# Ledger of designs, part 45: VH-VL binders against Exosome complex component rrp40 (rrp40)

Target 1, 240 residues: Exosome complex component rrp40 (rrp40), of Schizosaccharomyces pombe (o13903)
Amino acid sequence: MAEVEEKGLLSYYFPGERIPDSIISQDGSIRLGPGLVFQKKDREEEIVVSKAGRLHQTGKNAMLIDSRTKRYIPATNDQVIGQIISRFAEGYRVDIGSAHIAQLNALAFENVTRKSRPNLNVGSLVYARVSLADRDMEPELECFDATTGKAAGYGELKNGYMITGLSLSHCRKLILPKNTLLQTLGSYIPFEIAVGMNGRVWVNSENLSTTVLICTAIRNCEFMSDEEQIKYCKDLIKKL
Below, E stands for the ipSAE of ESMFold2; O stands for the ipSAE of OpenDDE; V2 stands for 0.75 times the mean of E and O plus 0.25 times the DockQ between their complexes.

## First folded at step 23 (VH-VL; framework fv_solitomab_arm2)

Design z6 (from z2 with heavy chain Y50W; at its last look DockQ between E and O 0.21; V2 from the best seeds 0.00; counts 0 for: pae E 2.6 > 2, placed apart)
Fold by OpenDDE, look of step 23:
Structure z6 (fold): chain C 240 residues (1-240), chain A 120 residues (1-120), chain B 106 residues (1-106)
Amino acid sequence: as target 1 above (240 residues)
Amino acid sequence: DVQLVQSGAEVKKPGASVKVSCKASGYTFTSYYMHWVRQAPGQGLEWIGWINPSGGYTDYADSVKGRFTITTDKSTSTAYMELSSLRSEDTATYYCARKYRGEGYYFDYWGQGTTVTVSS
Amino acid sequence: DIVLTQSPATLSLSPGERATLSCRASQSVSYMNWYQQKPGKAPKRWIYDASNRATGVPARFSGSGSGTDYSLTINSLEAEDAATYYCQQYSSSPLTFGGGTKVEIK
């Protein structure tokens, strides 16, 4: 039975998770910053996470969750992961985590015709490129490479799991050709990944447990050194 | 008030070309698809094609594909349709009609129509 | 392509009578729309999404239907209702229209 590593400082937390008492200073009154709230459960007070992010200690008796979630601002040629929120005759409306809902035309795919257009469902995920980012109109997406006209990995993302709320800086690091985390993970486990510049990452692997593990690693390794990432991944893989 | 104002009637010979315009006002031009529909004299309505809000994508009916070209000028909020290689069967009143870029499968506003007559 | 067949082609009725216009699709469709067109005028949105009246459309007009069978009904015809009515689908590309039903008032 793989021992679940105890979450501590700098660990990533999800909303609803309890901060362990072991990391809370028992000396005096604790001050909760953003992302943390006091909750009473069965007459006991506990600290619960209200926003996803990493736990930071800002003082002896002060903690906060750093969510670093800024709204994505579309930029031309950004690769993004979007979710289909509605369909209309000519295409789809796609949530890409920006202020405006993006549009994906049904013909914005490789070698597509009216008769061969993809049939995406509400809730489907798409890996797409921002083809138009204008302040005065909804952003437009395309599911092909602008230069070659080929799909080049763009299109519907089937199966897998989407991570949301990643920092844009983290996503930028993940797309680098020599990413220590992804290389390390890939050396042990085969998986597919799509990285969006909109703070979203999609992962697919052989099974859900493995996918979740990889996603966890991606979330937790943002501020780790290369050496720490390698060690972390090795330890994580041992639990599989 | 939403208005779609089209250019005037045209008379052309077979093989000639004509460009019809549809000027939009009273709404955000880039929030709608522009469709074109034609109606031959005494006949029903026939869909011709559409252009997306950005003008980057179009689709055409098989009957006009390769001969008709739809474009837009966002700066003037005007849609255009160029009819080339005109045939007698292209004689019709041509309508522009807007369609919302989201949910909805209908045309809520139409231009007044442009009559194109193709005669030898 | 989805073919929409409207019937009858022409409907001649007296004021006050009930008119029922039919639109049958060759395949199942959603979001059937109806347009009213008077001679020399552009079509006007009349019924949308099968049963919704457009702004300004009198209450005597109603739409219904699902799947392949849709209808537009005019309760108590008035002289101003004389027009051709077209059904339209966009459930699948390409967009198609019915052949129209011409309503004449005697």
Scores: ipSAE 0.891, ipTM 0.947, lowest interface PAE 0.6, mean pLDDT 92
Fold by ESMFold2, look of step 23:
Structure z6 (fold): chain C 240 residues (1-240), chain A 120 residues (1-120), chain B 106 residues (1-106)
Amino acid sequence: as target 1 above (240 residues)
Amino acid sequence: DVQLVQSGAEVKKPGASVKVSCKASGYTFTSYYMHWVRQAPGQGLEWIGWINPSGGYTDYADSVKGRFTITTDKSTSTAYMELSSLRSEDTATYYCARKYRGEGYYFDYWGQGTTVTVSS
Amino acid sequence: DIVLTQSPATLSLSPGERATLSCRASQSVSYMNWYQQKPGKAPKRWIYDASNRATGVPARFSGSGSGTDYSLTINSLEAEDAATYYCQQYSSSPLTFGGGTKVEIK
């Protein structure tokens, strides 16, 4: 089943979520701003979120939750990556990072019948298109192209690795047919990619360590020039 | 303001077919799945199936497969349920029911029901 | 198929009394609903997702439960509450209903 990157700085958190130790500085005491609290659990002190928002570092050892940051707002025909949360009678409840959980009908796949419908597990990732978006309704997803009815790369994302929290501007550049970073990486490493307008990107290659490095490159390249991206790729390949 | 108005009562002989209509008003017809449920006289409720009016996709309970056909006409905002090869056991009141599309998974509006009587 | 067993089948009580209706599922469900049906009428939305009262449902009605055990309570029965109440699961296809509990006013 596909792996999902651990949340980090600037990721969106909900009340009750724990802040990973990997982003907590060990240099001195940590100061918590609004939206974060210390909590004792099993003799360990951990930092948990008390108000929804994005995690910001405001100083060397200071953090807070910025509640002004908005969730993904579904728009019709957006491509999104979702994670199966649960089933209901018609299909699946899918987390896409929006205010409402989305719905994916079990028959909303290319050439699926009642007898051949997919059986997706909780935690599975799907690449889907938003077919209905209304702020007062749960969004609906479909795993086929609206015009052709073909899967067109939609469906379950098996294996691979997903990263989250990418900007819309970055995702729009990544989805372009001739993206410099992806073309350069692809000349050295075969891989699959799915880019969601909800700030999620999934990559799959022959092994997980390479897949994770590709995802890291994608996250780190947003503000690089084409020349810088090419040099970055060459350096990355030497590490393999 | 949401209304589901069903066609009138039907009396049929075994082996005949019946088609029940459910005309929707007060909402965007294609945004909501429509379900069909039946109730034999003095008995409980039995789910038949659903249709997604925007795509025309349907699903049915295994107990009724092969004899029920659910369709829609988007231009008239009407859902239909057709039942073929009628048996006396099909005598029931047939309801259309709209699936709620906000937060929650339940039927929020029901048609008034259509009685179908099958007798020799 | 998930079987829903309602009990009692009939509950005859006086006005002002507390009524408790039970619905047990053959396996765990996440989306349990209740509908009210009066004779000759269609069912009406009543309780959804175990405990949420639909719009217009009097506060004397409450729903509770999880997993396999669910109940609907009427804390002070009124004459207008005489009806049959059906539970219904929305967790798996096929959707299934309980056999109903008929509430009667003595």
Scores: ipSAE 0.492, ipTM 0.777, lowest interface PAE 2.6, mean pLDDT 87
ESMFold2 (binder alone), look of step 23: mean pLDDT 92; pTM 0.939

